VHH binders against Protein Abitram (abitram). Designs and how they scored, part 25

Target 1, 175 residues: Protein Abitram (abitram), of Dictyostelium discoideum (Social amoeba) (q54td9)
Amino acid sequence: MRTLIERYYSQYYFIDTTITDPNLTEDQYVNQHTNELAVIGVAPSHPVLQQEISKIEFKENAINNEVSGVRKTGGFKLQSNTILCVITCSNGKEYFLRSCIKGKLLEINKELINNPSLLKTNHATSGFLAIVEPMIKDKFMENPGLIKFEEYHKLRNIPIQKGPVFLKDNTNDED
Below, E stands for the ipSAE of ESMFold2; O stands for the ipSAE of OpenDDE; V2 stands for 0.75 times the mean of E and O plus 0.25 times the DockQ between their complexes.

## First folded at step 12 (VHH; framework vhh_ozoralizumab_d1)

Design p3 (from n7 with E104Y; at its last look DockQ between E and O 0.45; V2 from the best seeds 0.00; counts 0 for: pae E 9.8 > 2)
Fold by OpenDDE, look of step 12:
Structure p3 (fold): chain B 175 residues (1-175), chain A 125 residues (1-125)
Amino acid sequence: as target 1 above (175 residues)
Amino acid sequence: EVQLVESGGGLVQPGGSLRLSCAASGFTFSKYWMYWVRQAPGKGLEWVSEISPRGGYTKYPDSVKGRFTISRDNAKNTLYLQMNSLRPEDTAVYYCAKGSDFWYSDYGSADMDVRGQGTLVTVSS
C-alpha cells in the first residue's frame, strides 16, 4: 500500500550547493504535490533537529505576501535561496530556512511561531515551513540545489523511511 | 532616520590588519541583517560579509573568506569588520549596509536598503 507521500507527492531535497563542507547538512525537503504546489520543510539531516528551538520568526514580507484567493493572485516571488524564516535555538544559534525553489509564497506555517517545537516533533508533517507555488513547473529539477529522494538518502546515508507527510488544505488539493 | 556611520579606515601595509566599525541608529539594529560592502576604484559594489541579527550566522565571499570577520554588538548598535591579511586588491571604500526586511541569500544588492558614507581602506606598500 502506497503511503500518502508516495501517492500524492514527489519528494525532493534541497542541498546548499554553495557549501563545500560535506559536514554541513542544513538540508530541506521539497514535497511537490500532484497539483504542483510544494511543501517546504526541514530535512531529517538538518542540525536544527538536534537543537532546542526557542523561537521561529517569519519576516513581515513573508507574512504579508501570502497568496490569497482562488486565482492565486499576488504572492511574494521567491528564489530558491530566499530565506523564509529564522530559527533561534536556546543556545543562541540561528538557522535559516529557505524557499528551496523558485516560486510564489502561498502560505507560511504560522503554528511554528506559537509552537516552535513543532518543527522538531513533526518536521515531516505539521511542522512544515511553507507552501510554495513553483515557477518552474515542467522542469522542477532545474531548481538549483534540488536532488531526488533517493539521491538525498544516498548522499546523507539515511535509511529510507516511509511515512505520511502533511497535506495542504482541501482548497488546493485536486485529490 | 536610519543612519550608518563607518569608521576605522586608513592606510595599511599588505599583510596588515584593520578593524572597521559601523555605528547604527534610527532602527532596531538587533532585528536586521547587516552587511559590509566595498567599492574599489573603477569597480562596482562588492559584497564583503553578511551577519544575521543575533550574529549566529555569518557568510563571506571567497575573496575575503578566512581573512575577514564580521561581528556585531547589538547592545551598542555597532557592526564590526575585522580585516586580516590585507591585500592591495582589498583597497576600497567600505560601507556598512542595513539589510532589508526580507532576506535573500544570494547576497545581492536587493537585500540591502541603506548604507553609510563609507570609510576608505588603502592597502599599499
Scores: ipSAE 0.016, ipTM 0.331, lowest interface PAE 6.8, mean pLDDT 82
Fold by ESMFold2, look of step 12:
Structure p3 (fold): chain B 175 residues (1-175), chain A 125 residues (1-125)
Amino acid sequence: as target 1 above (175 residues)
Amino acid sequence: EVQLVESGGGLVQPGGSLRLSCAASGFTFSKYWMYWVRQAPGKGLEWVSEISPRGGYTKYPDSVKGRFTISRDNAKNTLYLQMNSLRPEDTAVYYCAKGSDFWYSDYGSADMDVRGQGTLVTVSS
């Protein structure tokens, strides 16, 4: 059974390939929808998934970026290293989560502010960080620092989860 | 008025060590990303290190990674750079720089605020 992600997204990862210590692999995913928008989140290898999260903070202008009553024009412009949020863990450790790609911020996942545990329990789904309109849409691998799904799982030695085996795609599933 | 005053430079032999300091005033030091940058003779500014406002995150280019350590003391409004295993290529005037705000890490030359006269580090036998 194919998930919603497998049907509608191309899956990429933003990682520093020179980092091999699993306590330091602050990897993020970048899932490009068929409509070309990108969903940014925390990859399975990220050490924050093994931490107790105290809070998640977004910059004020990122919170107010969504179209609803604001008079500002255009979107919030991002570089690949632009910080979207800071995660503070119960032990005081901080993690900085980034855009991963150049583009415009369309929205953040505001539910993380009130329910930080969602990042851990649903990191690949409802626990995403942000939606970005990429600057480079058609040749997505030209965005620096991205690797594809299969290479990510090989480099980080993470088994690929497999669903039931079907001969044809099943489009009736809901994600 | 924002002021950044660098100190601790000098002449050292290759393989030696120095600790640089940057005294900050005129802004809420703990609110900002801080940076070390350097300028070798006849060259432009080069990024050397960054540190987050609360000191929990640091980053270095490959040329200095493992040899240089940035740190800060927010109670004393002071930024530090411990430089070990110095090489002749590290010879430069070193500056500290203030970032734009808490939430943005940007180490391109156009986006860092360099205000001091710097401190000269010379690595030569």
Scores: ipSAE 0.006, ipTM 0.360, lowest interface PAE 9.8, mean pLDDT 80
ESMFold2 (binder alone), look of step 12: mean pLDDT 81; pTM 0.819

Design p4 (from n7 with D62Q; at its last look DockQ between E and O 0.01; V2 from the best seeds 0.00; counts 0 for: pae O 10.1 > 2, unsure alone 62.7 < 65, off the site)
Fold by OpenDDE, look of step 12:
Structure p4 (fold): chain B 175 residues (1-175), chain A 125 residues (1-125)
Amino acid sequence: as target 1 above (175 residues)
Amino acid sequence: EVQLVESGGGLVQPGGSLRLSCAASGFTFSKYWMYWVRQAPGKGLEWVSEISPRGGYTKYPQSVKGRFTISRDNAKNTLYLQMNSLRPEDTAVYYCAKGSDFWESDYGSADMDVRGQGTLVTVSS
């Protein structure tokens, strides 16, 4: 059986091409839902998952603060290299996590602020960083540093679990 | 040259409906966030609706939520605003607005760059 992610998401990974050291694997995932929204998170290869996390701070303001009578369109426009949050480890080391794609920030995972350990325990699911509306769905690969699922696994030497392949569900859910 | 031409405005009774259209040209319509904004007499511009390039995301202020629906046809380079249950306070000039380029660092109020000449919507008994 395909996982929920496999059924409803196209999986991409962001590789920081500015890093010349191949041993630095500060990778992120970009899961694009059938409704075109992208879930941004930390890839399993990211070294932060091996660290004790002290705090997570998002750089972007909360989107959902709609003030009545004030013109607010909500969301921040993001570039692929836009920093979404800073992770501080117990040893003082900081990691910067990025949007990975061009788009509009729709939601940050505020739970990570209150429960930073969630990033480590559930990085692929509830420990996601943010939800982003991509600028253009079909041009995902035009985002710098973005690679496909298979390429990532090959690059990082992570085995792909083999199983039956099913068509993705085309049901669009609203966030 | 970016052009936005609104149409569909008019006089309608309270509780009535209107559908506004905006014909876009001079840019790749499908790449941009689009907006409806309105300006009532003596008031400033009010944001009315937002839609993502592919239409997967829409947003409304509380003032029109549940009554207005923004949509787009990228094949026709057209933006729409379905307005139902219209109220007198909805009386305004309605403008179609283009989102700014993603390459530009625009946050907050700077996320719109061009708007049309507008179409007048009058809700009155």
Scores: ipSAE 0.005, ipTM 0.287, lowest interface PAE 10.1, mean pLDDT 83
Fold by ESMFold2, look of step 12:
Structure p4 (fold): chain B 175 residues (1-175), chain A 125 residues (1-125)
Amino acid sequence: as target 1 above (175 residues)
Amino acid sequence: EVQLVESGGGLVQPGGSLRLSCAASGFTFSKYWMYWVRQAPGKGLEWVSEISPRGGYTKYPQSVKGRFTISRDNAKNTLYLQMNSLRPEDTAVYYCAKGSDFWESDYGSADMDVRGQGTLVTVSS
């Protein structure tokens, strides 16, 4: 059985393939929804998931944009290396999480500000970092630095626990 | 008015240690990424360390990883580089450099828009 993410998203990862030390693999996922928007989050290999998180901070103008519903021009344009948030751990270590792709910031996950534990308990779901409108959405692999799900798991030596292969069932979804 | 003043360089034997300091003024030190770079005689600049504004993130190239440690004291507006197990190829003028503010870092290819005059480190038997 396909998970919800497998049904509605194409899964990509932004990693530095030259980094092999697991304490330094600051990997992020980029999940492109069928509506072409991208959800940015912390990949399973990221060392922050093994840390006690003290707080998660976002840019102030990103927070204000969601409140007003009016995008601040220029302040919401993203390069792949644009910092979205910083995670501060109880030991003082910081981790900087980035956009991974060029595009426009649509939304941050404000729940992380008041409930940072969601990042660890639900990193691939309700613990996402941001939603981005990609600049390159039709040929998504042309976004630099992305690798696909299978290559990510191979490079990080994470076994894929595959279930049965399912065909998309769009006729059943219309009932 | 931004000023960066490096100190602590000198002559040291291979395998020795030095601690460099960089006194910063003219900006709110704690809000900026800081860097150490070096320039060997006749060579270009080489990045050697990066530290986040609050000190909780550091990064090093393979050439110095495990031997060099960047740190900062935001109360004293001072950046440090502890250099251990020094080698002759570490001989260079070392500069501290002011990076971008907290949210605009481009580490690894960081903007070195402001740097000091440098301090000479010579590693020689």
Scores: ipSAE 0.582, ipTM 0.797, lowest interface PAE 1.4, mean pLDDT 83
ESMFold2 (binder alone), look of step 12: mean pLDDT 79; pTM 0.804

Design p5 (from n7 with T58I; at its last look DockQ between E and O 0.01; V2 from the best seeds 0.00; counts 0 for: pae O 7.5 > 2, off the site)
Fold by ESMFold2, look of step 12:
Structure p5 (fold): chain B 175 residues (1-175), chain A 125 residues (1-125)
Amino acid sequence: as target 1 above (175 residues)
Amino acid sequence: EVQLVESGGGLVQPGGSLRLSCAASGFTFSKYWMYWVRQAPGKGLEWVSEISPRGGYIKYPDSVKGRFTISRDNAKNTLYLQMNSLRPEDTAVYYCAKGSDFWESDYGSADMDVRGQGTLVTVSS
């Protein structure tokens, strides 16, 4: 999965580096395809992946955003903090997922509306949130607030899994 | 006309508790992000909590996390702040603030609108 994504994508993450509590790390990935379009999704560290998801709502104008023709113009314009969708969990918690980059919205993943569980089962693949045409695509790290795959895994202390691995759960010990 | 009326402040000893209320009118309360902020004597405003329009997203700074609890009752147009384990440094005038519409929130309290007179909380031995 990482190896396959690495072949077709450059992997970036939008995170708040000051947040260290794993229950609050609302991290998102930004994967730039070789065709320069960016796929926006939920990073492995995001707490929503451990929740029962009830509903995923997209902004109304994002749902009705249509892309046609060879050259894409006039799409829904995004700032890095533009809210794309809200995920409501069965316990009433909400999570707000954002564009992460400035650009134009080309497509949302409408399958998430009918099958919210896809976000959890396939978050890095068919469970993506949106496809964005970035404003800055040639030197992609010039998009503010991004870090690369290696730095993300270092900051979140997430090992890169190559095969079966066994790790002790140390995060829930009671004092 | 947007109105925000804070109440519930008072004098309390360290370790004590208070519950603040904010009565809102002049706007559709349930559509907006809401905040509590405070101002200690001689200092600027410090945000102390954030809550989404439907109450499902809540955030605190480290200075109050685990001690303060924000909540809202959209049927009564009322915002609450339960303050436990109060400390002398919590002494301040507390204000509620109207935020942005549901889809327009940013990463903090930069969009807040403070309008009330506030309610004074004094924590002293």
Scores: ipSAE 0.523, ipTM 0.791, lowest interface PAE 1.9, mean pLDDT 83
Fold by OpenDDE, look of step 12:
Structure p5 (fold): chain B 175 residues (1-175), chain A 125 residues (1-125)
Amino acid sequence: as target 1 above (175 residues)
Amino acid sequence: EVQLVESGGGLVQPGGSLRLSCAASGFTFSKYWMYWVRQAPGKGLEWVSEISPRGGYIKYPDSVKGRFTISRDNAKNTLYLQMNSLRPEDTAVYYCAKGSDFWESDYGSADMDVRGQGTLVTVSS
């Protein structure tokens, strides 16, 4: 009955506070796993989900960070406003997706490069953007623009499905 | 003042084991990525291990993967490196290193900002 997200993740959303237009809803989700790693993706409210996507390009630093080499420690340090990737729509419009949190980039979803439509079809799951190791779990909410699940739903007038509330499992998986 | 003090080095035979410790002070240990690096005679610094603040992410280079284990005790402000199946090529000064502050634009080689004085590990028959 419990979804994977409900069992293992704390759900947050990133709202770009620099945007003054309330109709611009370029929101992202940050799902923090019990092992403290965060999955970054596009929120349901994001306008990109209504567009035809031509391509998704990750920043060069993000791509290069996955290249293991001598003397490389791996991981790209991220700020909340660090751009992870650029989405180009068929109409030429571009969207910039961000880290949303301070942390270290562990993985980008390379599948999005080859299959950009995955972002639209599975934005909440396999269409995620990246996995990030947060700097500090306890200070997670100190990330600018980050709000809780309930606040997001209220803000964007998205109904919360009612159901039984279960405690999260404490099982930690290593990525 | 940030201080990192390594210990546990010594002489060991090939195939032997050592456990290194690093005592950290002068900063909030639990907030930072920590590293082990080593420098062999005549060689540059080599990255040996990486661990996230809470230990949820660990990474090794292929050269030590399967043989070395990094861990940390945030309550004790201590970083560890368990080294098993040691080889002569593992001979080096081993340093504990602190990850850089996230607020600083430090990418790539600037990932580590402070390291200790090191502890010598010699693997020899």
Scores: ipSAE 0.016, ipTM 0.312, lowest interface PAE 7.5, mean pLDDT 83
ESMFold2 (binder alone), look of step 12: mean pLDDT 80; pTM 0.806

Design p6 (from n7 with S105D D106T; at its last look DockQ between E and O 0.01; V2 from the best seeds 0.00; counts 0 for: pae O 10.8 > 2, off the site)
Fold by OpenDDE, look of step 12:
Structure p6 (fold): chain B 175 residues (1-175), chain A 125 residues (1-125)
Amino acid sequence: as target 1 above (175 residues)
Amino acid sequence: EVQLVESGGGLVQPGGSLRLSCAASGFTFSKYWMYWVRQAPGKGLEWVSEISPRGGYTKYPDSVKGRFTISRDNAKNTLYLQMNSLRPEDTAVYYCAKGSDFWEDTYGSADMDVRGQGTLVTVSS
């Protein structure tokens, strides 16, 4: 069986190369759909998934510069290091999540604002952060920090699951 | 609350047929991919079939291809699995499973997120 992501997306992961500490695994996923749009979210290795989340706030630029309309005109120009949102944990720790790729911001997941726990319960699916139209469509890997699915799993020593996959709650991060 | 209730399981002889049903509630059934999975004694979950929201697409593993048919009635919120030419190795608890919600209008349904309590199918002479 092929999962939705396997069927419809090319899976990449963003590794922050500015972080010199290998133990810091603030990784994000970039799932590029067949229509070339990219879904940005938190990777299972990200430490935020082990925290109690109290609040998720999107940057003002992200909120105000969503592309509206059928023609998708406008939109905020994103750099790979552009901060999309800030996650505040119950212990006061803050995490900054990034665009990961160059592109235009199409949509943010506003549901995360009202239901921040969604990030932990469904980080790989409905708990996504944003949808971005990539500027680099043909050479997606030219985005700095991006690695392929297989490389990520190897790097973080995360087994690739086979067979049927059910969404897991916040106690499991193998999605 | 999402609910999936399987029925139709039972004891059948090899070569026999069985039709499973799954009654769905608590969500817009017609918007979701649906699945059948099974778990044999001492084994892990095995994917059995997949169907798109409108029923235009179906997929099967080689283990059941040509023998099993998944279908759905969206008006009745019901998923079906017609099982023909049953084999002893088909013995398992069969579960109906709902696809996850991820950009349904644009990207379709994601992986399975909820399954029922299952119905036992025993194929034995």
Scores: ipSAE 0.000, ipTM 0.259, lowest interface PAE 10.8, mean pLDDT 83
Fold by ESMFold2, look of step 12:
Structure p6 (fold): chain B 175 residues (1-175), chain A 125 residues (1-125)
Amino acid sequence: as target 1 above (175 residues)
Amino acid sequence: EVQLVESGGGLVQPGGSLRLSCAASGFTFSKYWMYWVRQAPGKGLEWVSEISPRGGYTKYPDSVKGRFTISRDNAKNTLYLQMNSLRPEDTAVYYCAKGSDFWEDTYGSADMDVRGQGTLVTVSS
């Protein structure tokens, strides 16, 4: 049995493959849902996960972004390098987190503004950065700079943590 | 009216150190990404360093990492490049360049259209 992410998302990573120093691997994940929307977040290899975070800031128009879901020209258009947020650490270091893909910003995770620690405790889940409607949805690997889950694991030596395995005989029963 | 004025270049022996300065005027310095680039004789422009508007993020190519340090003083509208362990291949004209606004940076390849006149650094025995 796979996790919810494994069942409903295709997992990609936006990384600079020439960077091997773990203090410089500013990697992000891009999880494409079966509904084709992309969830952007901080990958396990990102150095910010080992830092004390002071605040997370988003651009004002991203905070106030309103999209009805109806096809509209305009909205908050993103290039792969568009900055979504800046994370300021207690020592003054900054990290800039980006869209990773070309598309349209649907929403940011406003919970991070009030509770920045969510990024560290739940980076792959409730600590996501943004939801993006990708320009390139059907041929997702045509988005430049992405690598697939297996290649990411190899390049960064990050162990793959599969979701829990449930066996009927060994589970607690409740109504 | 944007003006960038580099200074601090000169002749230095291999292994030596040099500190470049860039005085900025005509724009709100603290809102912009800033860069150092260089051009060796007969070569194209090479990116040397990048710094965020508030100074909390810096980036370097492998060719200078560990030897060069970019910094900024937003109160004095001044950008700096500390260059240590200089090598003959560091010989170039060094330019500071104004990047994009805080939220519009493009991975250290931001708009280099606005740069100063440069300051010559010559590293030779």
Scores: ipSAE 0.528, ipTM 0.790, lowest interface PAE 1.9, mean pLDDT 83
ESMFold2 (binder alone), look of step 12: mean pLDDT 81; pTM 0.815

Design p7 (at its last look DockQ between E and O 0.01; V2 from the best seeds 0.00; counts 0 for: pae O 11.4 > 2, off the site)
Fold by ESMFold2, look of step 12:
Structure p7 (fold): chain B 175 residues (1-175), chain A 124 residues (1-124)
Amino acid sequence: as target 1 above (175 residues)
Amino acid sequence: EVQLVESGGGLVQPGGSLRLSCAASGFTFSKYWMYWVRQAPGKGLEWVSEISPRGGYTKYPDSVKGRFTISRDNAKNTLYLQMNSLRPEDTAVYYCAKGSDFWESDYGSAMDVRGQGTLVTVSS
């Protein structure tokens, strides 16, 4: 049996393949749901997961885009390098997290503003950054800069974990 | 009018150290990404380092990583570059550059190089 993410998502990563120092791998995931929407978050290799987080700030117009819960005409347009949020650590270090793909912003995870610890404890699930309607949906690898799940794990030397299977999926990188 | 004034260059032997300064005026310094770039004789501009508007994010190319440290003092509108373990290949005119606003680096940054630069010569 597969995890919930494996059943409903295709998993992609946005990384700089030239960076090998694990203190500098500012990698992000891009999970495309079967409904074609993309969930953007912090990949397991990102150094922020080893930091004490002081706050998470989102770009002002990204907050306004979904504050009412009503999709606005035109939406917030994103380029792959658009900064969605900045994470400030207790030592003053900053990390900038980006859209990774071109599309329209549907939602930010406002829970991160009030509870930044979700990013570290649940980065792949409830600690996601944003939901994006991608411009390129069908041939998703044509979004520039993405690599697939297995290549990511090879390049970052992260073993692909296959746990024991039961009647339900019990293997997950979230607690 | 935007002004960038570099200083602190000079002649140094290989393995030596220098600290460059860039005095900025004519814009809200703390709002902008800042850069050091350099130009060796007959070459184009080479990016040397970047720093976020608040100073919490820095980045370096492999050629200088671990030897150079960018910093900023937003109260004094001053950018710094500490250069250690200098090599002959570091010989260049060094310029500071004004980048984009905090959030606008999403759209690509144009680096604004305006000063006369400061010459660093690393020679036996």
Scores: ipSAE 0.526, ipTM 0.791, lowest interface PAE 1.9, mean pLDDT 84
Fold by OpenDDE, look of step 12:
Structure p7 (fold): chain B 175 residues (1-175), chain A 124 residues (1-124)
Amino acid sequence: as target 1 above (175 residues)
Amino acid sequence: EVQLVESGGGLVQPGGSLRLSCAASGFTFSKYWMYWVRQAPGKGLEWVSEISPRGGYTKYPDSVKGRFTISRDNAKNTLYLQMNSLRPEDTAVYYCAKGSDFWESDYGSAMDVRGQGTLVTVSS
């Protein structure tokens, strides 16, 4: 068995407070690694997971402003409401996914462009949207719309699984 | 070592039924979300069912909702998939998959291990 690189994350969820309809559950997750980097993705409650996805397109700014190299200098400054990508469903419906936190864009998941279905099959792992370096390090919860794991599950009435946090490395998600 | 062994696949006519089983070992089965996924010929991996550790919560995509039922027997370390009203488009290799380890977490489609699969062919 290939040794799986396991990572531990603090789990947060982004609830779009601009949405006035409480029945809209366009939620996203923000998983903060021990190294403080945040992995952004679609939460289990998001309706896109029940849709047929035709394509995923990242905004040009997101594509062009990835931080490259070891020094992680520069990068596109993200606001919590900054749109990262647009998901188009087979029925023509579009969803807009956001940064969820203030920070610098380090990486977008280009695999989603070529394999949009990955978002549905592995939304929590290889189907992530982006990696962001948070600008708010000590006060992560000050990001607007962020709530804790437990609060999210209560809010959306989603059962909680107990156990240690081991997230499979994105490179090994396809067994 | 985590092991998942699927069984119960075979040839069935459209409208027929089939029950798949998955024998789990090498981990505390009752603590994990479990899944069924499938891969049709020439297509990618598709999620088809989710079940919580205690079995109180299940979820299905629209493609199989109302036709498939996931269940589990934690005493036997076994996962099941009851498939009714089978269609030709259900033809695929079906895999049992273990949910990833999360601390009081629910990531849904986060899976880390799956079995070798069992072939289900729906054809007249």
Scores: ipSAE 0.000, ipTM 0.225, lowest interface PAE 11.4, mean pLDDT 83
ESMFold2 (binder alone), look of step 12: mean pLDDT 80; pTM 0.826

